# VHH binders against q9y6x5: the designs that were tried, part 353

Target 1, 379 residues: q9y6x5
Amino acid sequence: LPPKLLLVSFDGFRADYLKNYEFPHLQNFIKEGVLVEHVKNVFITKTFPNHYSIVTGLYEESHGIVANSMYDAVTKKHFSDSNDKDPFWWNEAVPIWVTNQLQENRSSAAAMWPGTDVPIHDTISSYFMNYNSSVSFEERLNNITMWLNNSNPPVTFATLYWEEPDASGHKYGPEDKENMSRVLKKIDDLIGDLVQRLKMLGLWENLNVIITSDHGMTQCSQDRLINLDSCIDHSYYTLIDLSPVAAILPKINRTEVYNKLKNCSPHMNVYLKEDIPNRFYYQHNDRIQPIILVADEGWTIVLNESSQKLGDHGYDNSLPSMHPFLAAHGPAFHKGYKHSTINIVDIYPMMCHILGLKPHPNNGTFGHTKCLLVDQWCI
Key: E = the ipSAE of ESMFold2; O = the ipSAE of OpenDDE; V2 = 0.75 times the mean of E and O plus 0.25 times the DockQ between their complexes.

## First folded at step 16 (VHH)

Design ha11 (framework vhh_8dlx_2)
Fold by ESMFold2-Fast, scan of step 16:
Structure ha11 (fold): chain B 379 residues (1-379), chain A 119 residues (1-119)
Amino acid sequence: as target 1 above (379 residues)
Amino acid sequence: EVQLVESGGGVVQPGRSLRLSCAASGFTVSDNWMSWVRQAPGKGLEWIGDIYYGGSRFYNPSLKSLVTISRDDSTNTLYLQMNSLRAEDTAIYYCAKGKDYESIAFDIWGKGTLVTVSS
């Protein structure tokens, strides 16, 4: 029987939620599997960039999805939620479902993972759902498990994406214990649904399942706003992305725009593109704008208005609040093993190994995930 | 103490609809996976469908267009809505609780409620 892998993402699942709330279903999953306590994601710590890094093993500057809102200076194209189906934006990398379909006669299946409803290098996921946030977890789970069980060529790689707890993290903020407790209990119950359905279909014992997330969440406040309009007039630049990482395209001399911004707030760092810290791996792409503003944790960049966000992400990837976790179960994984930290780009070469695929060149290090796998030595 | 009690059965004419209830006591339905199962006269048990912890529902493909499972967490009650009833739907209907998250077995069954589809 060919090896099979289901990759599940709960958007915005901050790693330390595991220590501050009870997750009986997830804990049972981990007891007979592995837990990575922190996954160091890529900068910027946003949904589309990090989801694409998970499935390509590449930094954002390399895979080309550098933000949730982008502008390409060479082609003059704009990227937003309404324009994400243009293959142009996704073609700078080869995601794992494309590799899976092209190396052997295998199928891929996808329930809402970013990029899976787009033909990338002329290849679209064999089975997929067009992105629609209104589709229930039940329908996504039903489709993915039917495809895993009833496909020829066999589905060997499947993905499942869910928007929570990110949406509630933004609405309530991660410090709202009462509301977050209810939201996270619901997420744990959905994990229970996933595991129970796989058991009922006879898939559980032979399927590798990874549960992870793209980023965490930090508390924001009306007391922590950076008003960009107090720094610079709108006539001097085009705003490509706002908060907490602002992408600035100057309409006048770049140095003049930089000088107006650089000392405007003690709670943001202002970088010329070439001065962006090397540790971010966020410089070598035409979609990264000439000036980038990076707000300090919990600070929101605004345009002469209040913010209704009580939680946000996108901040420095060294911040523990921005880190998700990774849990996994299946024949490829040890049982009852806890690991401290991996990089989010390390997930891709690990998944390629599990599926027997030759990875495309990537920024991950297979050695970082060896201790999770039964067929590897970690000493 | 821990108990499931089905109700709402009876004689119903072909083509009509019927809603069965399953009242749980001694445990919380949303903390468990639950099923509806039926047994027609002289036949074996037939699985109708499941509802899991988070409310995800799965049905016997042969019955999916004809049935809906739901629950009311505030009243700790499970429901089975049946539409377009046929004579072959005559059966004793049971609700059942899954044993635990580690198995696919049932540990608690209701007493059953009889549904007769005829004049």
Scores: ipSAE 0.690, ipTM 0.885, lowest interface PAE 1.1, mean pLDDT 92

Design ha110 (framework vhh_8dlx_2)
Fold by ESMFold2-Fast, scan of step 16:
Structure ha110 (fold): chain B 379 residues (1-379), chain A 119 residues (1-119)
Amino acid sequence: as target 1 above (379 residues)
Amino acid sequence: EVQLVESGGGVVQPGRSLRLSCAASGFTVSSNWMSWVRQAPGKGLEWIGDIYYGGSRFYNPSLKSLVTISRDDSTNTLYLQMNSLRAEDTAIYYCAKGYDYESIAFDIWGKGTLVTVSS
């Protein structure tokens, strides 16, 4: 029987929530599995970019989902909520479910993971749910477990995505212990339900399960706003993405736009595309705009000083507040092992190894995840 | 074109209920952070509540028991249900779209719909 893997994401689950709140169900999962305390995500630390990096092992400049809002200068296409199902945006990489389906006679299943309801290189997940935020975690879990148990050819790779604690993190901010405690307890209860459901269906003992997230969350404030309108007039540029990383497409000379922005705020770095720090791996793609603005942690770039959010992400990926965690359990994983840090791009080659797939060229390093796996020797 | 058009305002008696609608075009309400905000005469903007793209709802604590935000994805429409209306609820009501599905920094606002609570 081929190995099976379920990949679960709780959007916006900051790593240090594990130290500041109680997670009895997650802790029980970890005691018989592994924990990676910090996962260093890709820049920019946003949902679509990082979810696609998890399943491709590529930096954003290589997989092409470079932001949640994008403009492609060559084709003149805009990526937005109204056209995020256009395969054009997703075709610069091959996600693991496509590889899983094409290398062997195996099926993939998906409950709401970004990209899984899109035909990528003319291949869509064998079983999937069209994205619908109204679908409960319970219904997503029921579909995934049904497909894992009863499919022919067998489902060997399955994904499950949940929008919290990201929504609450944005609204309340991560420092609101009362409100965050409530949402995090609910997530822990959902983890308990997931484990119980897998046990009741006889899947638990032979299934590899990874629980992870795409990014963290940092506290914002009405006292930490950068008003872009005070820096530059709208007639000079087209705004492709706003905050905390602004993507600027100049309507006039790029140098003139850069000079108007360069010294506007002490809490924002302004980069010409070629000057973006190499450590971000955020330069070599037509969807990365000629000028990028990067706000300091906790600062929000606004138009006309309008913002209601108390939490945000998208900031520098070196910031611990931007890091998620990774927990895993199953026959491929050690029991009771704790590891400090991996890169989010390392998850893909690890998953390929577990499933016996040949990975596409990627930016991950298998050596970084070896210590998690029972069939590997770790120094 | 991207726009939000509010409707359903008017003159209502105290204690009554009212439902406002916000029709979206050029984008999908279920894929964005959507908000209701109001402005009473001579006052600043007061946030009423939000619905996140994932369906989580957040309300102004002073209004939580009196309002409900919902959406109909099939008609691409956002709603605000208001109950037990009081004179202080007299305001222009705006729906607003966040810059993207994760951001509540608003980039699209409707023109507003006037609600007058008077006997």
Scores: ipSAE 0.012, ipTM 0.512, lowest interface PAE 9.0, mean pLDDT 89

Design ha111 (framework vhh_8dlx_2)
Fold by ESMFold2-Fast, scan of step 16:
Structure ha111 (fold): chain B 379 residues (1-379), chain A 119 residues (1-119)
Amino acid sequence: as target 1 above (379 residues)
Amino acid sequence: EVQLVESGGGVVQPGRSLRLSCAASGFTVSSNWMSWVRQAPGKGLEWIGDIYYGGSRFYNPSLKSLVTISRDDSTNTLYLQMNSLRAEDTAIYYCAKGDDYESIAFDIWGKGTLVTVSS
């Protein structure tokens, strides 16, 4: 019987939430599994980029999903930030569900993970749901468990995505203890439901389950706004993405646009594309614009308007507030083991190892995750 | 019929550039992991680089500044652009399709094209 893996993402689940709130169901999961306390995600710390990095093991400049809103200068195409199904955007990498289906005549199943409703390299997940945020967690879980239990060839890789706590993190901010406590308790209850359904269906003991997230969340404020209109006139540039990383396509000389922006706010770094810090691995892709603005943690870039966001993400990936966690349980994983930090790109080669797949070239390092696995030697 | 045919080799002077072609038939290069490898006289195989299904590229760090891999999906052709050629670049150049998980070797190879860097 081939190994099976279910990859679950709760969008925007900041690692430090585990220290500040009670998670009885998640703690029971961790007690008999493993916990990685911090996952260092890729820059920019946004949903689509990091979800694609998890399943490809690549930095954003390499897999091509460089933001939630994108423009490709070569083809002149624009990416919609919620529903673009053009394979063009996703075809710069091979996600794990495609590899799973092509190497061993196995099936994949997907409930809403970004990219799974798109044919990538002419291959779509064997079972999938078209993205719809209105579909309940319960419906997603029912479909995934049915596909895991009743498929031929067998589903060996399955994904499940949930939009919370990200939506509430934006609405309330991570410092709103009352509202975030309610939201996080509901998520913990969903984890409890997940475990119970897997047990009732006889899947729990033989299934590897990873629970992770794409990024964290930081507190924003109406007192921390950068008004881009005070720096530069709209006629000088096309805005491709706004906050907290602004992607600027100049309509005039690039150096002139850069000079108007570079000293506009002490709470924003302004980079020409070639000057973007090497540590971001955010330079070598046509979808990365000629000028990038990076707001300081908790600052919001606006166009002469107030922001309704009390929380946001997208900031520097060195910030602990941007880091998610990873918890895992199953026959591949040790029991009761805690690890401090891995890179988000390390998840892909670990998952390939668990499934017996040959990983495509990637930016992850298998050695970083080997201490989590029972079949590996850790010193 | 599934095959790869390399072309573009020959005698070239040091410091010049050269582009090699690899024509694929029986499968599409854009749907496969494609590689360039070379073998210098009396030496083992040296990996040059890969182009992934969607166009992402990975290069041997020793060669990254000197080579570029590309493809033309309309002609089903893989390319290797080489710049600033040196005598040590003298080798037979092969294109290859990615292997099966149980194989450490590539599953489809071309016959190779010889590049000689000399005056």
Scores: ipSAE 0.000, ipTM 0.114, lowest interface PAE 20.5, mean pLDDT 87

Design ha112 (framework vhh_8dlx_2; at its last look DockQ between E and O 0.88; V2 from the best seeds 0.80)
Fold by ESMFold2-Fast, scan of step 16:
Structure ha112 (fold): chain B 379 residues (1-379), chain A 119 residues (1-119)
Amino acid sequence: as target 1 above (379 residues)
Amino acid sequence: EVQLVESGGGVVQPGRSLRLSCAASGFTVSSNWMSWVRQAPGKGLEWIGDIYYGGSRFYNPSLKSLVTISRDDSTNTLYLQMNSLRAEDTAIYYCAKGADYESIAFDIWGKGTLVTVSS
């Protein structure tokens, strides 16, 4: 009987929410499992980049999903829809569901995880749902659990993605205690639904389950805006992505554009591509633009207008507000163990180990997660 | 007192719709998983469907198109909407509460309400 793993993401679930709100269902999950209190995500701290890093173990410059909005200067292609189905964007890496299907003659199943409705290296998840944000958690849960229970060859790797608490984090901001309390209570109840359904179907005892997220959330304000139009005329550049990391494609000499931007605001850093800090691992890809602007935490880059967002993410990945958590339960994991920090790229080699797969070359370090696992020596 | 009380049963004509209610006291419906189960005369228990903590609903595949489970958290009440009733739907209908968070067992059952589908 091969080992099975279900990977669940609640988008935008900031690690510090666990300290400031009550999660009775999640705490029951953790009590008999493991908790990693902080996961250091990749830069930029956005949905598509980090979800693809979780399943490939690669930095964004290596897997090619470098933002939610991208331009490839070599091919002249635009990734303008946040769920673009062109395999071109996804083919710079091999996600775990592809590896699972090709190495072991096993099936994969997916409920909305980014990339799972796209054929990557001519391989699409064996069972999947085309991305549609209007599809209920109930329908996603029903499909994933039916596929886990009724597949041949067996589904050994399954994913489930949910858009909250990210959407509400943007709308209310993470410091809105009243609204966020209601939203996070609903998320905890959905975790309860997941656990209850797995138990009801007899799947819980023999299934490894990881609950994680791609990034956190920070408070924004109408008083913390950077007006890019006051820095540079729009005729000098093409804007590929705006906030909080602006991707600038110059229409004139790059040095002239850089000189107009570099001292415009004390609340953003302006980088020529080759000067982007090495710690970001955000330089060696044709989809990274010649000039990148990085706003300080809580600052929004705008084009001569106000911003409606009370919360945002995409900021420096060293910021604790950008970090998600990881909780896990199942036969591969210790019970009642807490770990402080791992890198988001470490999740991939850990998952490959649990499933008995040979990982593709990756940026994760298996040693960072071995203390979570019952079949490993921590000391 | 911890109890479940079903109501809304009775004699209904074939092809009609009926909504059953299940009033809970001594606990909160939304903090538990809840189920509807029926027993036709001379038959065993047949599972109709469940509703879980966050509102996720799961149905017996043979009944899914004919029934809807819902709850009103403000009145602490569980509902079963039944459409296109047939003679085979004649049964005693029970609501039940799941035990603890990690249990697949029921710990509280109602006394049931009889639904008779006949002219």
Scores: ipSAE 0.776, ipTM 0.912, lowest interface PAE 0.7, mean pLDDT 93
Fold by OpenDDE, look of step 17:
Structure ha112 (fold): chain B 379 residues (1-379), chain A 119 residues (1-119)
Amino acid sequence: as target 1 above (379 residues)
Amino acid sequence: EVQLVESGGGVVQPGRSLRLSCAASGFTVSSNWMSWVRQAPGKGLEWIGDIYYGGSRFYNPSLKSLVTISRDDSTNTLYLQMNSLRAEDTAIYYCAKGADYESIAFDIWGKGTLVTVSS
């Protein structure tokens, strides 16, 4: 049988949740599979960029989804979560479901993974759901498992996306033990639903399943705000993205805008595009604005508005609070193996290997995941 | 004591609706895989539907449009809502608890409740 892979994302699942909360279903999943305790994601640590990095193996500057909100100065186009359907934004890379689908006797399926409802390089997933946050996990799970079980040509790669615990993390903050315990229990139960459904359909033994996330969550506070209006007049720039990494498009001289912002707060680094640290791999794309502001962990950049978020993400990708985890189960993976850390871009070459796909040029390192795989030598 | 007790069965006219209850004791319904099954006279067991840990539900395709499974955590009760009942829906209806994670079997059954659809 051709190898099959289901990639599941629970948005905003911080890695250390596994240490601080109980996950009976997920722990059973891990017990029979593998765990990577920390996944270093890409900068900025936001939803669209990191999900696209998972499926392309590329840094944000390379795949072109550099934020949840983007602006292209040449075409004057805008990108946002409510305006993400233009292939223009996605076509700078080839995601794995496209690669998979172009193979003989294979098809791809997707339940609301970012970019899967868009024709990329004139190819759209054979099966997909348009993004709708109101659609239940049950319906998403039903469709994905139906497609995995009954499709012709067979679905060999599928994605499943769920918005929690990110939404709740924003609402309650990751340090709210009471509310987050409730939320994370629900997530664990949904993992139980997934596993049980796969078992009931007879898919469990032959399907490779990866459960991961795009980023973590840090605690925010009303006492840790950076108000840009105190530093610069709003008429001097256009805000393309706000917090915790602000993308600034100057309306006046860039240097003047920079000078007004560079000393705005001791808890915010201000970079000209050419001065963005190399470790971010966030420079070589026209969609990155001339100036970016990077708030320190737990600090929120605001205008003359109050933020209601008690948690946020998008910060420095070296921060542990921004890191998700990866768990996996299936014929390709060992049982009962734990690994300390990988880079999020490493997932792509691993998935390509599992599926027998030739990977496109990418920033991942296959060697980082070899120890997870039964068919590889691990020293 | 671990048990399931079905109720709500009886004689009903065609086209009517009926809601069956399954009260659980000795375990938590929301922490387990739960199922409804039925057995018509002279026929084998027929799967109706499941409700899983997180509340995801799956149904027999032949019955999906006519049935809804739900649960109440506060009362530890499983429900089966049936609409537009037909004569062929006459059966003993059972609720069952799924076994542990490694099995696709049931370990606890109710005694069943009889539903008779007759004009």
Scores: ipSAE 0.906, ipTM 0.959, lowest interface PAE 0.4, mean pLDDT 96
Fold by ESMFold2, look of step 17:
Structure ha112 (fold): chain B 379 residues (1-379), chain A 119 residues (1-119)
Amino acid sequence: as target 1 above (379 residues)
Amino acid sequence: EVQLVESGGGVVQPGRSLRLSCAASGFTVSSNWMSWVRQAPGKGLEWIGDIYYGGSRFYNPSLKSLVTISRDDSTNTLYLQMNSLRAEDTAIYYCAKGADYESIAFDIWGKGTLVTVSS
């Protein structure tokens, strides 16, 4: 019968939390499946871009979700986490749930993964929840397992998204051992609930499950602020996104704006769009603004105001603090196998293989994930 | 010394509500998945519902609107709230502890508490 896959994200789950905290339920999941210790995500290391990279296999410049806040100069449209439903923003790529449900006798289901409540290419997930952060994990789990168990045509690809440990990582910072231990214990218990429910419904043996995340988290401080107002007058630019990667749309000559910013702080790199490092794969999209500011790890760009966050993400994707993990279990995966590193864009072609889907053109490399899979020759 | 002790049963009038308690000793309730099950006179066991490690709850569809499971970690106690009781809810009510992590089997049962719904 057709293979099934559940893709789960716990937002902001930094890879080294696995080493520094105890996860009995997740460790049991890993013991009977696979672990990738570090996933090299895409720049910028923000929620919407990285979730879309997972499901498209594309760098941000190629799928068009280049930040959590965006501006398109031609249409004069704005995108934000509260204004994210216009298909215009999402239509530069085809996410895996669209490809999946266009197959004969297949459906897709979603519990709040970014983009799944948007009709991308006039196609919305067959079953979905409108995003609402107040909906409990219990309700998300109940809906996704109901759809996996009781749908015609059958749900063969499903997603589940949870906002923790990202929300708490921002609030407390990743170095707050007491609060983060409590938060991460709760997340491990929710993983236990997921596995328990799948077993109780008889889905566990024949469902492939991937548990992953979009990015990590770094410690911030009121001692590490970059005051943009001290360097440049607001009248010279429009601010599209602020921190830790600021997106600057000049209102005057671009070179003049660049010159005012380039020496603003030793803890911030200032790039003209054409000078953005090639390793970021973050240049070839009109939604990337003419000037970007990239704060050093742990530094916050502010507009002469204090920051309320003690942790943040969005920094250079070479930083280990920005990297999530990936764990997987199911008939497609080996048992007890650990792998050091993959690229986040590699997840998409692996998922397409598991589901028997032809991948769209993408930046992932199937060969990087072959050793996770029982049906592949591992080099 | 692992034990489950149900309490709060007794004779109750139709239409009333009742809360049953299950006191656990020798293990931590929140570290396990827990269940309520009942047995009416002359009938087999009927699953009522579960509460999992992270607090997710699942119920028998025929009882879902009538019952609520909760737990109190500070007292290590599991609860069953039952509303709008009917004569057919007359049963011995048991709490049970799931076996190993993520097993679907039970390994420890309480002795049960009798609920009689009668005019």
Scores: ipSAE 0.642, ipTM 0.878, lowest interface PAE 1.6, mean pLDDT 93
ESMFold2 (binder alone), look of step 17: mean pLDDT 83; pTM 0.830

Design ha113 (framework vhh_8dlx_2)
Fold by ESMFold2-Fast, scan of step 16:
Structure ha113 (fold): chain B 379 residues (1-379), chain A 119 residues (1-119)
Amino acid sequence: as target 1 above (379 residues)
Amino acid sequence: EVQLVESGGGVVQPGRSLRLSCAASGFTVSSNWMSWVRQAPGKGLEWIGDIYYGGSRFYNPSLKSLVTISRDDSTNTLYLQMNSLRAEDTAIYYCAKGKEYESIAFDIWGKGTLVTVSS
């Protein structure tokens, strides 16, 4: 009877949405499970970094996925968030599906979770789908549940990723109640589909299911733009990533570039790499550029043009707007328990415990999640 | 009155296509999981497929390439599209409303519509 776990991510699901909208299917899931109201994610509050932190328990400087767009100064390689399958970017950590497959000959399955279509330390998920945003939730759900039900050695760890509500959060902004209500109702209905399918296949009673997200969303505006071209000429630097955290690679002396940027906008903090706040854990990696610009919440860094984004993320991870939630159900979890906050890096050691795996060294603290689990003492 | 009413059945030639409709009253199809089920003469019930709350669809593997389930939420109607009809597809076709979060329980059934596939 090896324990089984399905990890589900709805990208960009801001924790505060649970307070302002109705989620009948998710609420039914929670009443027989657990809810963590806020998950404090890692900085930068972006998709690839946080999804990799969930499955490694590491800060971005440690796992190496430091942004959705990266440049490695040692190897001179560039990373794009569109179909980049070079293992180089992912090999600085060991994600849980790799550990799961290498300990006790267990299988892993993946429906689109970032990194699962890449061999990492020469190991790829036993069952996986190549990333394609056009693949329906229906097809992802069908594949993941077929693999959970029809595998030998058994699939004990499975992941499922969905791009909403992030895409709509960018398009409409989180304060657009009419459009976000429609989008979030659809997400809740998809949670209903997930639960119903697991029950139809006889998987529900013995499967641990975690529903979480990588980050939140904040309202942006064309009235809150930082025009980088007003600060510095493009001939002085190479732009590695733009907004809301700009990654600057100087073409001239670093101090000269810093001096041109440091007082350009009251709505942007400019850091030399060694001056990045320690609380971000965003400093000790060759993929972090010599100068980082951090926009204030709701401000967008642009290159002499307007932004069409009404919502964005990537901001300071202390901001509640950047926080996702975590809900879970299954034999490992208490029923009807609510917890205030955990760190996103704490999810990994909790999942290792549930699966009976020895975790790789990580930045998570198992004690932070023990109150969620039936086999642990709380306080 | 809470009810399901199937329509669109009739006599069709082998190899042809047919679309069945199922009109719901007294409840909303998009708020429930829905199924199509058939019964051939002298046989038991055969599951065709289902459509869940968010539109996720699952089919009997023996029928998957031959059928498509869909719904129109604005008209509160469920559909079954059937292609490449065979004599063995002759049956009474039922739509059914699933009981929420129960894997094989239905609380509302239609009266059925007869499909006859003849040469």
Scores: ipSAE 0.634, ipTM 0.864, lowest interface PAE 1.5, mean pLDDT 92

